# VHH binders against DNA-directed RNA polymerase subunit Rpo3 (rpo3), part 6

Target 1, 262 residues: DNA-directed RNA polymerase subunit Rpo3 (rpo3), of Pyrobaculum islandicum (a1rse3)
Amino acid sequence: MPKATIVEKTPLFLKAVIEGAYPSLVNSIRRVIISELPVMAIDYVVIVSNTSVMYDEMLAHRLGLVPLTTPLQALPPIEDCETGLVDPSECTVRLMLQINAESDKIVYSGDLVSERPDVVPVYKDIPIVKLVKGQSIILEAYAKLGRAKEHAKWQAALASYYYYPRIKVLDEKCKEECKDICKELTNPFECTFNKAWTCRDICGDRLIVEWDRYKYVFWVESFGNYDVETALREAFRILKKKFSDFITTLTQKAGSLVETKV
Short names: E, the ipSAE of ESMFold2; O, the ipSAE of OpenDDE; V2, 0.75 times the mean of E and O plus 0.25 times the DockQ between their complexes.

## First folded at step 1 (VHH)

Design c10 (framework vhh_vobarilizumab_d1)
Fold by ESMFold2-Fast, scan of step 1:
Structure c10 (fold): chain B 262 residues (1-262), chain A 119 residues (1-119)
Amino acid sequence: as target 1 above (262 residues)
Amino acid sequence: EVQLVESGGGLVQPGGSLRLSCAASGFTFSSYAMAWYRQAPGKGRELVAGITSGGSTSYADSVKGRFTISRDNAKNTLYLQMNSLRPEDTAVYYCARIKYTAYGDYDYWGQGTLVTVSS
């Protein structure tokens, strides 16, 4: 049975030790977090007026890169949006920008007005475009749930892991010799495998550097659309669905094989 | 899926008026910005007037003060009221649902309705 122990946790960052898991499982969790977590991002923009120096296509591109808060529990699962179980409009949120510049000003992400108060720019101070007195921007931005595997603007998080290093110091002088590389040679959270290996080049056989094949240091960083705990819950929901779909496919293929032999 | 059907075009004398209508179906009309484009003989299509889902309007300089765009969300209908028409307004007028992606421009428009301004 795999075991996980949390080492460090903030709303946007988690580091844990995972024990008793095959690399394929840990890598599957990593790939889902990086590529398949759904977030809201602006998919298209309808520009009614833009008298700024920035042309429409560039303005739309910049708006698409604005991270949006994504309340997954208050939104339909993205799979329901894709299969038509819910109306597409339930998976889409409109944000409006209507600015007539009375003086020179910078338009920020925080100037977008969302039809949903729970789907808004994560960061209010991202500059979008500068307006000179008399210029205007009137547009509607349409955000939808998407995944990083479709486009990078829908990336919710980063995740990675490394094998838990097993470091044995045979000569205490090695700790002093390697202080600039690893402050604590036997601390797997400060002295990663590659740093420890660099120390081995200095100490030679006085330092043993090994790793556990089924024990990992795993970390997740959220980009702010939702917290890391929400990201992990969603990743496990996706993995459970993949496993369920796999079982269904297997049972259907077994049935087809029996029918073919008739 | 998206259907836009224009009507109201015809022959009118200079200084006259016409009202164009566009019946929309196949999408949630009230949620989209809409526009009128026109294409004069020998020219590309140009944006004449636009209206956001919230009702904010914009116009090409050539038609400001003469044309008025409006919408009726209950009837899924877009309108263009054209006053003080000039021979240079002669064109096929297209109703459009405007969609710009972060990486492109995707306009959807109907079959068009011909407006001829001549004596």
Scores: ipSAE 0.000, ipTM 0.226, lowest interface PAE 16.1, mean pLDDT 83

Design c11 (framework vhh_4orz_3)
Fold by ESMFold2-Fast, scan of step 1:
Structure c11 (fold): chain B 262 residues (1-262), chain A 120 residues (1-120)
Amino acid sequence: as target 1 above (262 residues)
Amino acid sequence: EVQLVESGGGLVQAGGSLRLFCAASGRTFSSYAMAWLRQAPGKRREWVALIYSGGSTDYADSVKDRFTISRDNAKNTVSLQMNSLKPEDTAIYFCAAYTIKAYSSEYDYWGQGTQVTVSS
C-alpha cells in the first residue's frame, strides 16, 4: 500500500514523499491535478459601457484570467452542470463592474462586485484597465466552473514529481564544479533528479546518481482558488469516479458475455 | 518561525553511543522536515540524517545503519541516536528545519550546534 509523508505544507503548497506507488498512479494524480480540477473563471461578459482605450474582446480576456475563490462544497458538481441535472443559474456566478472615472485611475480585480461573497477575486490588486477622467466601464461578467484541459484560465494548480534521488559523491571537487546547480549534492529536496543528472554530465563517473524504485518527491501548488487540501480531495474524488466508471463498464461487459453464452 | 536548540553532545570513546536532541519553538514544527548536519574541523558542512513531517527517514551513506533519527511532534523535538561511533564522526552537529520553496529548498532555521568528540 502506498504511503505519503508530508515534507512541507502551507495552505497553497504541499510537498510529500510518496512510497510504494507505481509511476502510473503518481502520474495519474499529477495529470488530474493539472488538467481536471474544476475552478470558477469568468467565461463571458456583457458590456454595457466601455469608453476606455481597451477593446471589449481584450477586456473580456483579461477578466477571464482573474482567479476566483471557488467553494467546491457550496457549488454543484461540475458534472451536474454539464448534464443539465441542475438549473443553469446554479452553475453561473455574476460579477459586476461599474466605474465612472472622476479622475485618472486604474481599475483592479478588487473592483469587481460578486453576487456571491464566496466567489470573489483571489487577488484584489490585478490591474484590469486604465481610465482617464470621464471614461467608464459598466459590465456584467459571468463565471462558471471549468477545467484546465478546456482552457488554461481554469487551471487550479500545478503538480509534479521526481524520483527520490540517491547521490554519492566520489570526488569532492564535484561539489565545487556543481555549486551553481546544486548547493548540496546529497540533499534530495535541493538537488532534484534533473539537477543531479546535469551535475553527472559535468562530473562523469565521479558522481553516482541513483534513485529509489517506487519512491518519489511529489509537490502541489494551488493558484489560490482553493487550498491544497481541497485540491487533493477533489483530485481523489475524480480518480475514484474514473475507477468506479471503469468497474461499471467492465461489469456490464462481463454481464453481456454471460448472457450471450446462455 | 522555528527556533532550534541542540543538546546531548560530549566526549565518547570509539564504538560508543550518544543521543542528540533538538528542541523547537513549536508553532510550525510538525509541518517541517528536520535534518541533522555536521561540520568537522577543516571540512565542509554535510547533512547526516533527515526526517520528514510524516516520519520517513533518510541517511548519508557514512552513517547509515549506525545513526537513527526520530521526532516527537507532541514535544516538538527531534533526536539523533548515534551508535558505533568512529573518530571520523567528530564534528559539531547542527539541527535544521528544512524550508521548501516550490522548485528549490533551503534551510531557513539552524541551531548553534553541539560538539561531538570521538576518541580513538
Scores: ipSAE 0.000, ipTM 0.101, lowest interface PAE 21.5, mean pLDDT 81

Design c12 (framework vhh_8emy_2; at its last look DockQ between E and O 0.61; V2 from the best seeds 0.00; counts 0 for: pae E 16.0 > 2)
Fold by ESMFold2-Fast, scan of step 1:
Structure c12 (fold): chain B 262 residues (1-262), chain A 122 residues (1-122)
Amino acid sequence: as target 1 above (262 residues)
Amino acid sequence: QVQLQESGGGLVQPGSSLRLSCAASGFTFSSYAMHWVRQAPGKGPEWVSSISGSGGSTNYATSVKGRFSISRDNPSKTLYLQMNSLRPEDSAVYYCARDYTVYTRGSTYDYRGQGTQVTVSS
């Protein structure tokens, strides 16, 4: 049974030691977190007016990169949006930008007005474009659920891991020689395996760098669309669904074989 | 259902004038703001001008402000763009649009017609 020990936790960051898990499992969790978690992001913009210096394509691109709060429990599952089980309007959120500059100003992500108070810019201080007096931007932005594997703007989080380093210092002089790489050579949370291995290249046989076969330092950082707990719960939901879908496919295949040749 | 048909383009010399027309059908014309959008070869679409459904409000891109004038005739369901003091950089295919849509992933989509070519050269 795998065991996880929380080392550090905030709403947007988690660091844990995972023990008793195969690398394939840890890597599957990592890949789902970085590529398959659904988030809201602006997919297209209907432009009514843009008299700013910024081209429409660049403006749309910048708007697409604005992280949006994503209340997964209050939205239809992305699968239902993709299959047409739910009306497209239930899967789309409109945000409006309507600014007529009476003085020189910077338009920020926080100037977007959402039709849903639970789907809004995570950070309100992202600069979008500068307007000079008399210029205007009037547009409707349409946000949809998506996944990073389809486009990077839908990335919810970063996740990574490294083998838990087992470091034995045979010569105390190695600590001074490696100070620019690892401030505390024996600290597995500061001196990662790769850094420790770089120190071994400096110290040679005076430093032993080993790792535990099924023990990892694992971390997750949320981009703010939802907290790290929500990201992890969703990752495990997706993994469970992948396994269930695989079993269903095998069961259908086995049924076909039984009816025709088995 | 929504159909837009542009006309009035051509080859003109710098400093000349052209008037573009757009005939609309398949929707209640007076209920929608209308737009002129242009696209030069190798470039993305550029919004040029907008007019409210009533015709009471107009907006222009900085590059055309003072030279172009947008207008509409709701009874005939026609949108116009009067282009004065044309420059080589105004050369593009001009589209009228009900909705000017730009995808954040780099593709564009519009409720627009085939467009009308405007070439401003020597």
Scores: ipSAE 0.359, ipTM 0.674, lowest interface PAE 1.5, mean pLDDT 85
Fold by ESMFold2, look of step 2:
Structure c12 (fold): chain B 262 residues (1-262), chain A 122 residues (1-122)
Amino acid sequence: as target 1 above (262 residues)
Amino acid sequence: QVQLQESGGGLVQPGSSLRLSCAASGFTFSSYAMHWVRQAPGKGPEWVSSISGSGGSTNYATSVKGRFSISRDNPSKTLYLQMNSLRPEDSAVYYCARDYTVYTRGSTYDYRGQGTQVTVSS
């Protein structure tokens, strides 16, 4: 049975030891986290006025890169938005940007004002464009749920894993010889699998690196659209749906093959 | 310690004006969008208005649009709500709130003050 032991957890970061899972499962959840988690991002803008030095299309692109908080429990699942099972207005959030520069200033992500207080810039100090006195930007931005596999602006998190290394030091001189790579040679959370092998190249047979086939150090880092707990729950929900859809396809495919052989 | 303190409420007649103030401390005021939210007796909280960190972008609830004006003075770390043409239905406790940057649990507004009572009665 797969088991997880938490090594480090903050709202935006998790590191854990995973045991008893095939690498394919661990890699599947990693890939879902990296590319398939839904987040809100600006997708479309209506520009009323832009007298800045940044042309409209580039301004729209930069606004799209501003991470937005994403209340997954208050929004429809992205699948329902994509299939039309819900009213499109439930899947769209309007934000406004209205700046008339009375002096030279930088327009920041925090200058966006959202119609939904639960969908706002994660970071308020992302610079968008510099305005000189007399310039203005007036626009409406429309955000929707999307996935990183469609565009990087929808990136929700990073995740990775490495095999849990077991390290035996046969010559204590290896600790000094490898200090620039691994500060604690036998600490699997600092001296990662790849670092351990780099140290093995330095120390030769004086260092033994072993690992368990089904034991990993796994970590995930949220970009702030939601916390890592939310990200993990959504990732498993997505993965479960993928397996359900696959089984449905396979049983329909198998039934079709049976009928064609009759 | 983040602090928000509302003031400027009172008892007025319909059609009157009031200006609410919110004094902020304990955080980089200019980096946060700010909100006014009101709550009448026996009702849930109602969003009134929002303003961006720089003060350049504002938005209003339909019920107050054209009558209320939100503003901020970043050097003095003060948020304002100018309320004109007040109606009896505007009677409520008014709170200023700092927006949340990550909505993972609980309220979408960071309420820190006691609010200021506005009562419109003729």
Scores: ipSAE 0.000, ipTM 0.225, lowest interface PAE 16.0, mean pLDDT 85
Fold by OpenDDE, look of step 2:
Order: C-alpha cells, then sequence, then structure tokens
Structure c12 (fold): chain B 262 residues (1-262), chain A 122 residues (1-122)
C-alpha cells in the first residue's frame, strides 16, 4: 500500500516522500494537480470606460492572470458547472474596477471589488495599469470556475516528483566538483535525482547514483487560490471520480459483450 | 492582533437612515478590501457591500444598491456604511469583515467584528 510521509508543509507548499507506488499513480496525481484543479479566474471583461494608454485587450488579459481566491467548499463541483447541472451564475463571480485618477497612480489588483468576499485577488499589490491625472478605468470582470487544461489562467498549482536518489560518494572531491549543481549532493530533498544524475556525468565512477523504483520525492506548490491541503484533497477527489467513471465504463462494455455472445 | 468593532446600529422606522461604523486595528487597513455582511435570524450570512483598499472601487448587493453607500477613511482606519431608505427586510446583525485570505480555513472571512444590530420596524 502506498505510503506518504510529509517532509515539509506550509499553507502553500508540501513536500513528501511517497513509497510503495507505481510511477503511473504518482504521475497521475501530478497531472491532475497541474491541469485539472478548479480555480476562479477572470474570463470575461466588460470595459465601460478606459482612457488609459493600455489597450482594452491587454487590460483584460492582465486581469485574467490575476489569481483569485477560490473557496471550493462553497462552490459547486466544477463537473456540475461544466455539465450545466447547476446554474452558470453559481460558477461565476463579478468583480468591479472603477478608478478615476486625480493624480498619477498605479491601479492594483487590490482595487478590484468582488461580489463575493471569498473570491478576491490573492495578492493585492499586482500592478494592472498606470494612470495619469484625468484618466479613468471602469470595467466589470467576470470570473469563472475553470481548469488549467483549458487555459493557463486556471492553473492552481505546480507539482513534480523525482525518484528518491540513493547517493554514494566514493571520492569526497566529487562533492566539490559538483557543488555548482548540487551544494548538498547527499541530501535527497535538496539534490534532486536529475541533478544527482548530472553530477554522475561529472564525477564518473566516483559517484554512484541509484534509485528506488517505488520511492519518490513529491512536492506541490499552490499559487494561493487555496492552500496546498485543499489542492490535494480536490486532486484526489478528481482522481477518484475518474477511476470510478472508468470502471463504470468498463463494466458497461463488458456487459454488452456478454450480451452479444448470447 | 486584528480587531474590528462595529457600531451605529439601533431601532429605526422604515424609510429612515442609519450610519454604521467599523473601527479597525491591528493591521494595515488600507491594504485590505473591506466588506459589510449581515445576518438575519434564521438566515445565513448575506453579503451587503465591498470597498477596495484605496476606496476607489465599491460594489453592492442588488438588494441594497442605490440605498446603501460604503466608504472608508484609511487614516482613521474606519469603515462606514450609510444606509438610507431602510426597510424591514434590512433588519439584521451587521458585520464588518476584512477581505478573505486563503490562510484561514473554514471561513469566508478571515476577520470580522462582533456585529451591530439593526432593526427596522414601524
Amino acid sequence: as target 1 above (262 residues)
Amino acid sequence: QVQLQESGGGLVQPGSSLRLSCAASGFTFSSYAMHWVRQAPGKGPEWVSSISGSGGSTNYATSVKGRFSISRDNPSKTLYLQMNSLRPEDSAVYYCARDYTVYTRGSTYDYRGQGTQVTVSS
């Protein structure tokens, strides 16, 4: 049975050692995290007025990239949004931006005002546009729940893994020679397997780099839409659903084959 | 420590006006959007109004739009809600809340005050 041991954890970051798992499983988790986690992102912008030097399209593009907090527990499952099971309005949030520059100023992400207090810019200090005296921006932005596989603006997190490196240094000089690649060559959490392998090219037979086929270092980093724990829980939910759907499909097909033979 | 304290609530007649205040302390007030939310007996919390950190942007629930006005004074770290043309349906405990952060699990707001009671009755 797969086992995970947490090595490091913050609200936005988690590193763990996974044991007893196939690469396919670990990779599946990674792929779901980077491409299928649901997050709110500005998808549609109605420009009422823009007298800035920035084109409307550019402004909208920049707004789309502002990460928004996403309360998954208070939102419908994204599958319900995608299938139309729920009203689209439940999967959409309106944000407003209204600035009249009395002096030269920078408009920031924090100037966006959300209809939902739990869906707001994660970071308040992202510069959007510079305004000079007399210029103004008035717009309505509509955030939608989506996935990274559709567009990068809906990416919620990064994740990666590598084989747990087993390093044997046969000559201490190798550590010095490889210091620019791996400062801590024997630390599996600092020197990744790939880096260690690169060091192998430098050190030759003076360095042994091995790995366990079923042991990995896995890490996930949240962009701030929600914490890493929420991200992982959602990732597992999605995976479970995929597996369930797959089994259902297989069962149906198997049943149909039996019926055809009769 | 982050503190929010609401005041200005009371019993008023329909059609009257009331001004709520929220005193904030313990954080950089101007760096956070602020919200007013209300909760009536037997009902869940309802968002009322929001204002950006700078005060340059405001938003209102459809139910209060045109009647309520949100404002803030950053130097004094005070949030205001001017409520005009009050209706019985506006009766609730009103809370000021700091903008949501992802670091607080289980809450739609990371910090809110104790609330102030607003009762609109003839």
Scores: ipSAE 0.006, ipTM 0.260, lowest interface PAE 10.7, mean pLDDT 88
ESMFold2 (binder alone), look of step 2: mean pLDDT 81; pTM 0.822

Design c13 (framework vhh_7b18_3; at its last look DockQ between E and O 0.01; V2 from the best seeds 0.00; counts 0 for: pae E 13.2 > 2, placed apart)
Fold by ESMFold2-Fast, scan of step 1:
Structure c13 (fold): chain B 262 residues (1-262), chain A 121 residues (1-121)
Amino acid sequence: as target 1 above (262 residues)
Amino acid sequence: QVQLVETGGGLVQPGGSLRLSCAASGFTVSSNYMGWARQVPGKGLEWVSYIYSGGSTEYQDSVKGRFTISRDNAKSTVYLQMNSLKPEDTAVYYCARSYKIEARGSYFDYWGQGTQVTVSS
């Protein structure tokens, strides 16, 4: 019965207190967020013309690193793409780049034209290649859903956690002595465990630094492909599927398991 | 298997016209990028014209206004209409799919056998 209390939330960042959760559960949530969330990224390009000084392979690599908005609710689950349950075309998006330089210029991520208005570069100002007057780049780029565990270009978010610190200030002088490390010693969201422990080295026994074994400060930051709420919903969907698959495997190997009633 | 077969080449006088055809099989023309490239005697391979899966077209500056690329999706055929031909247009013309490059460093390409166009008196 874990409980979560939101401390800070923006479209791309969330910080929360999680209570009553085993360390393994919190770490599983963290690992799924950093390694297994699906995002769209360019998988391959079909180059018709490239008279720039950049090799085709380098151009393709750079395009693969452009973050793309990923409307998970409007796309099939990545598992359905991987198993062939849906047509591969439903899991891919075409973007076009067609530029003939009339003057020296830089080609940016925002110059890509997507066939889907909801799958476009998150940032329009990522430089791709410099063109000299008379040079051209004409290509089609094919994006697909992927996961960071296969390649870093499919990284959707970063997440981490730390034990909720319990700090007791026995001498008010410690607050001034630790001012450069922690402005608010008793604020668990500003004075993290590591900072508090550093203050302990200064204050000695005048500062008590403890933590709760099943209480955490958890945070997640999205790289822009989708908001943090979408990232968390998808992480829990993936974890639920992993748990269901595990129970199915146990049932198959050990016979019927009637430990839980639902 | 992917196949591209070019036809329509031949001898023509300067200022004349020719229409090249490229019959495609083993894939859908409307879902692929198609282009014409030429090998000019004494020079390397150069792109002439392109037609994207969406129907947009592009031309090399030296042929712009003289050449027109088109396709017939029902016949799986790509055409190159060449008007106001010059001796400099003399080349072997190839129908091609553009290069496919994985954004991790691998690629594929497909070419036809070519058709000779000679512009002389």
Scores: ipSAE 0.018, ipTM 0.380, lowest interface PAE 5.7, mean pLDDT 82
Fold by ESMFold2, look of step 2:
Structure c13 (fold): chain B 262 residues (1-262), chain A 121 residues (1-121)
Amino acid sequence: as target 1 above (262 residues)
Amino acid sequence: QVQLVETGGGLVQPGGSLRLSCAASGFTVSSNYMGWARQVPGKGLEWVSYIYSGGSTEYQDSVKGRFTISRDNAKSTVYLQMNSLKPEDTAVYYCARSYKIEARGSYFDYWGQGTQVTVSS
């Protein structure tokens, strides 16, 4: 049975020790978190007026990188958006940017006005463009649920793991020789697996680096579209659905083959 | 294939009216941002009016109150009703689908052949 022990937890960050899992399972969870979590991100922009010095494509690109809050419980599952089980408009949110500069000013992400109050910029102070007196930007931005597999702007989180190192210091001089890499050689959360191996290169046989076969330090950091707990629950839901869909296709094909051979 | 065909241009006296039609094919009008732009002689293209996929409308200040954009989704047609026409409205008018700037850096537009509107007496 896989076991997880929490080392550090904040709304946007989790670090845990995972034991009793194959590397393939741990890496599957990591990859789902990195590439398959749904977030809202501006997908296209319809420019009504842009008299700024920034060309339209660059303006659209900057808007696409603005992280948006994503209320997963109030939105359809990403699979339903992708397969057409729901109308595409249910997976889309319109935001407006309407600025007429009466004096020199910087347009910020917080100047976006969303039709949906639960889908808004995570950070209101991201600079978009500077306007001088008399310039304007008027546009509609259309955010869509998407995944990082398609484009990095839809990335919801970072996740990684390393083998839990077990370190034995045979010569205390190694602590000084390796202090720029690992302040505390025997702390597996500061002296990570790779750092410990780097120290092993310095100290030679005076430092022993071992690890448990199925024990890892795993961490995840949310970009703020939702908290890390929501990210982990959605990652589990997605992974679970992948296995469920696989079983369904095997059952359908097996049934069809048996009938046609009879 | 996306096709946009403008009709309804012509010569009209100042203060007169014209209705432009844009017949669209190859896509769903109600799912797209549709608009009108014009090419004034010796000047670049300027936008005139837009109708968003949700039905809201926008107008250039110089035509607001005089021009009305509308659409008939069943007929795949976009209209521009132009009232109280002025000599400065003289231009080639183009129907356009979705002057879109994608946040991923993709950009596309589709334009009709244009229809001439001349305001003079």
Scores: ipSAE 0.000, ipTM 0.206, lowest interface PAE 13.2, mean pLDDT 83
Fold by OpenDDE, look of step 2:
Structure c13 (fold): chain B 262 residues (1-262), chain A 121 residues (1-121)
Amino acid sequence: as target 1 above (262 residues)
Amino acid sequence: QVQLVETGGGLVQPGGSLRLSCAASGFTVSSNYMGWARQVPGKGLEWVSYIYSGGSTEYQDSVKGRFTISRDNAKSTVYLQMNSLKPEDTAVYYCARSYKIEARGSYFDYWGQGTQVTVSS
């Protein structure tokens, strides 16, 4: 049975050692985290007035890249949004931006006003556009729950893994020679397997780099839409559902094949 | 003409509370970035808190959880509620309008006269 040991954890970051798992499983988890986690992102913008120097399309594009807090527990499952099981309005949030520049200023993400207090810009100091005196922006932005596989603006996190490195230094001089690639060559959490492997080019037979096929260092970084724990829980939910669906499909096909042979 | 007038400063014991007020005139408070900055004698000016046009707020790490910035648009006034005050909070506090916010820098175009806050036993 796969085992995970947490090595490092903050609200936005987690590093763990995974043991007893196939690469396919670990990679599946990684892929789900990167591409399938649901997040709110501005999807379309209705510009009422824009007298800035920035084109409407560029303004909308920039707004789409502003990360928004996403309370998954207070939102429908994304599958329900995608299938139309729930009203689309439950999966959408309107944000307003109304600025009249009385003096030269920069408009920031924090100037957006959300209809949902739990769906707001994660970072308030993202510059959107510069305004000079007399210029104004009035727009309505609509955020939608989505996935990164559709567009990068819906990416919620990064994740990666590498084989747990087994390093044997046969000559201590190798550590010095390889310091620019790996400062701590024997530290599996600082010197990744790939880096260690690269060090072989320098050290040759003086460095043995091995790995365990079933042991990995895995890390996840949240962009701030939700914490890393929420991200992982959701990732596992999604993965479980995928497996369940897959099994169901296989069973149905197997049943149909048996019926055809009879 | 733009004017900012701070009030509410004074002497308070550690753990005490103060509420600063900034009366603004000559511009629309809700359309501008308003903030509080403080300066210790002999040290540089540091921002304490911002309130965005949309009402979002930001705080320096050292005051998070203790200070609250708010505004009353009708009164054209910005407030800074300071709770759990520490000796390290002793400074002249300035109300200011900002035109640019950066992670490492605050750019203000108008300032008040400042109000002294002293936290001492």
Scores: ipSAE 0.368, ipTM 0.754, lowest interface PAE 1.2, mean pLDDT 92
ESMFold2 (binder alone), look of step 2: mean pLDDT 80; pTM 0.811

Design c14 (framework vhh_ozoralizumab_d1)
Fold by ESMFold2-Fast, scan of step 1:
Structure c14 (fold): chain B 262 residues (1-262), chain A 120 residues (1-120)
Amino acid sequence: as target 1 above (262 residues)
Amino acid sequence: EVQLVESGGGLVQPGGSLRLSCAASGFTFSSYWMYWVRQAPGKGLEWVSEINSGGSSTKYPDSVKGRFTISRDNAKNTLYLQMNSLRPEDTAVYYCARGGYRTVYTYDYRGQGTLVTVSS
């Protein structure tokens, strides 16, 4: 039974100490967070008018990089969208851009008008394109749920971990010699493994730098599509499904083998 | 250069009130989500309030909900935290923080902090 202790938590960031877990489990959680969490992102654009200096393809690409708020609880599971269990319209959100420039201006992500008030640009100030007087952009952008493993524009979060450092100071003078690298050598949240090892290069064997095999400092940062708690819940939902699918596959294969032998 | 300067901290009796201010400069303040975070002696950072760029949406953890109110004045580039019904547990250094884009940190800039002590 692994144990987690929260060190720092905000809506978009979590740092925790994880104890009693194999590296494979912690790495599986990390990989799911960075590659398999679903978010809404613009997938394609129907351009009615574009007299700007930016080509249609580049405009569509830039729009795809705009993070969109993603209410996972109000949307069907991405698996249901992929299998056709739900109508495609329930998995797609339209955003409109309609600007006729009466003066030179920059079009920002915040100028997109969503048909769903809960699926909107996370950041309103991302510049999309510059327009000079008389130019126009009129388009419909279609957002869908996707995952980072398909394309980086669907990346919901970053996650990483490092082994919890165990540092023993054998010579008190070492603390002063390393003060510019680590204020507190025995503080694992201030003096991370890399910093501690840099201090060992200065102090030699007067500083013992070790780590626990099954104890980690783990952190997650959300890109704003949803909060870190939602990201973690979704990650564990995905991991649970992977395990359930594995068991189903094993039971089906065992049944086939038994039938072949009899 | 981005700067965040907190003020308004001090000593207050339990049940009292304080109003914190954060003066922002070096960026387009009206375009960013803003946060208040705190660090009690010997503890880690704790998020205590969030406000969107326009000021229409705010969020709080249960520990301060109903007691703290975050607000902003985009014309003055200033963030505020109104703290009511203060408890000894609220004793901490309070930091103003700017919401980051795709960064390693939950916020890309944090001020120097202002100390709030709740004691009789």
Scores: ipSAE 0.000, ipTM 0.146, lowest interface PAE 17.3, mean pLDDT 82

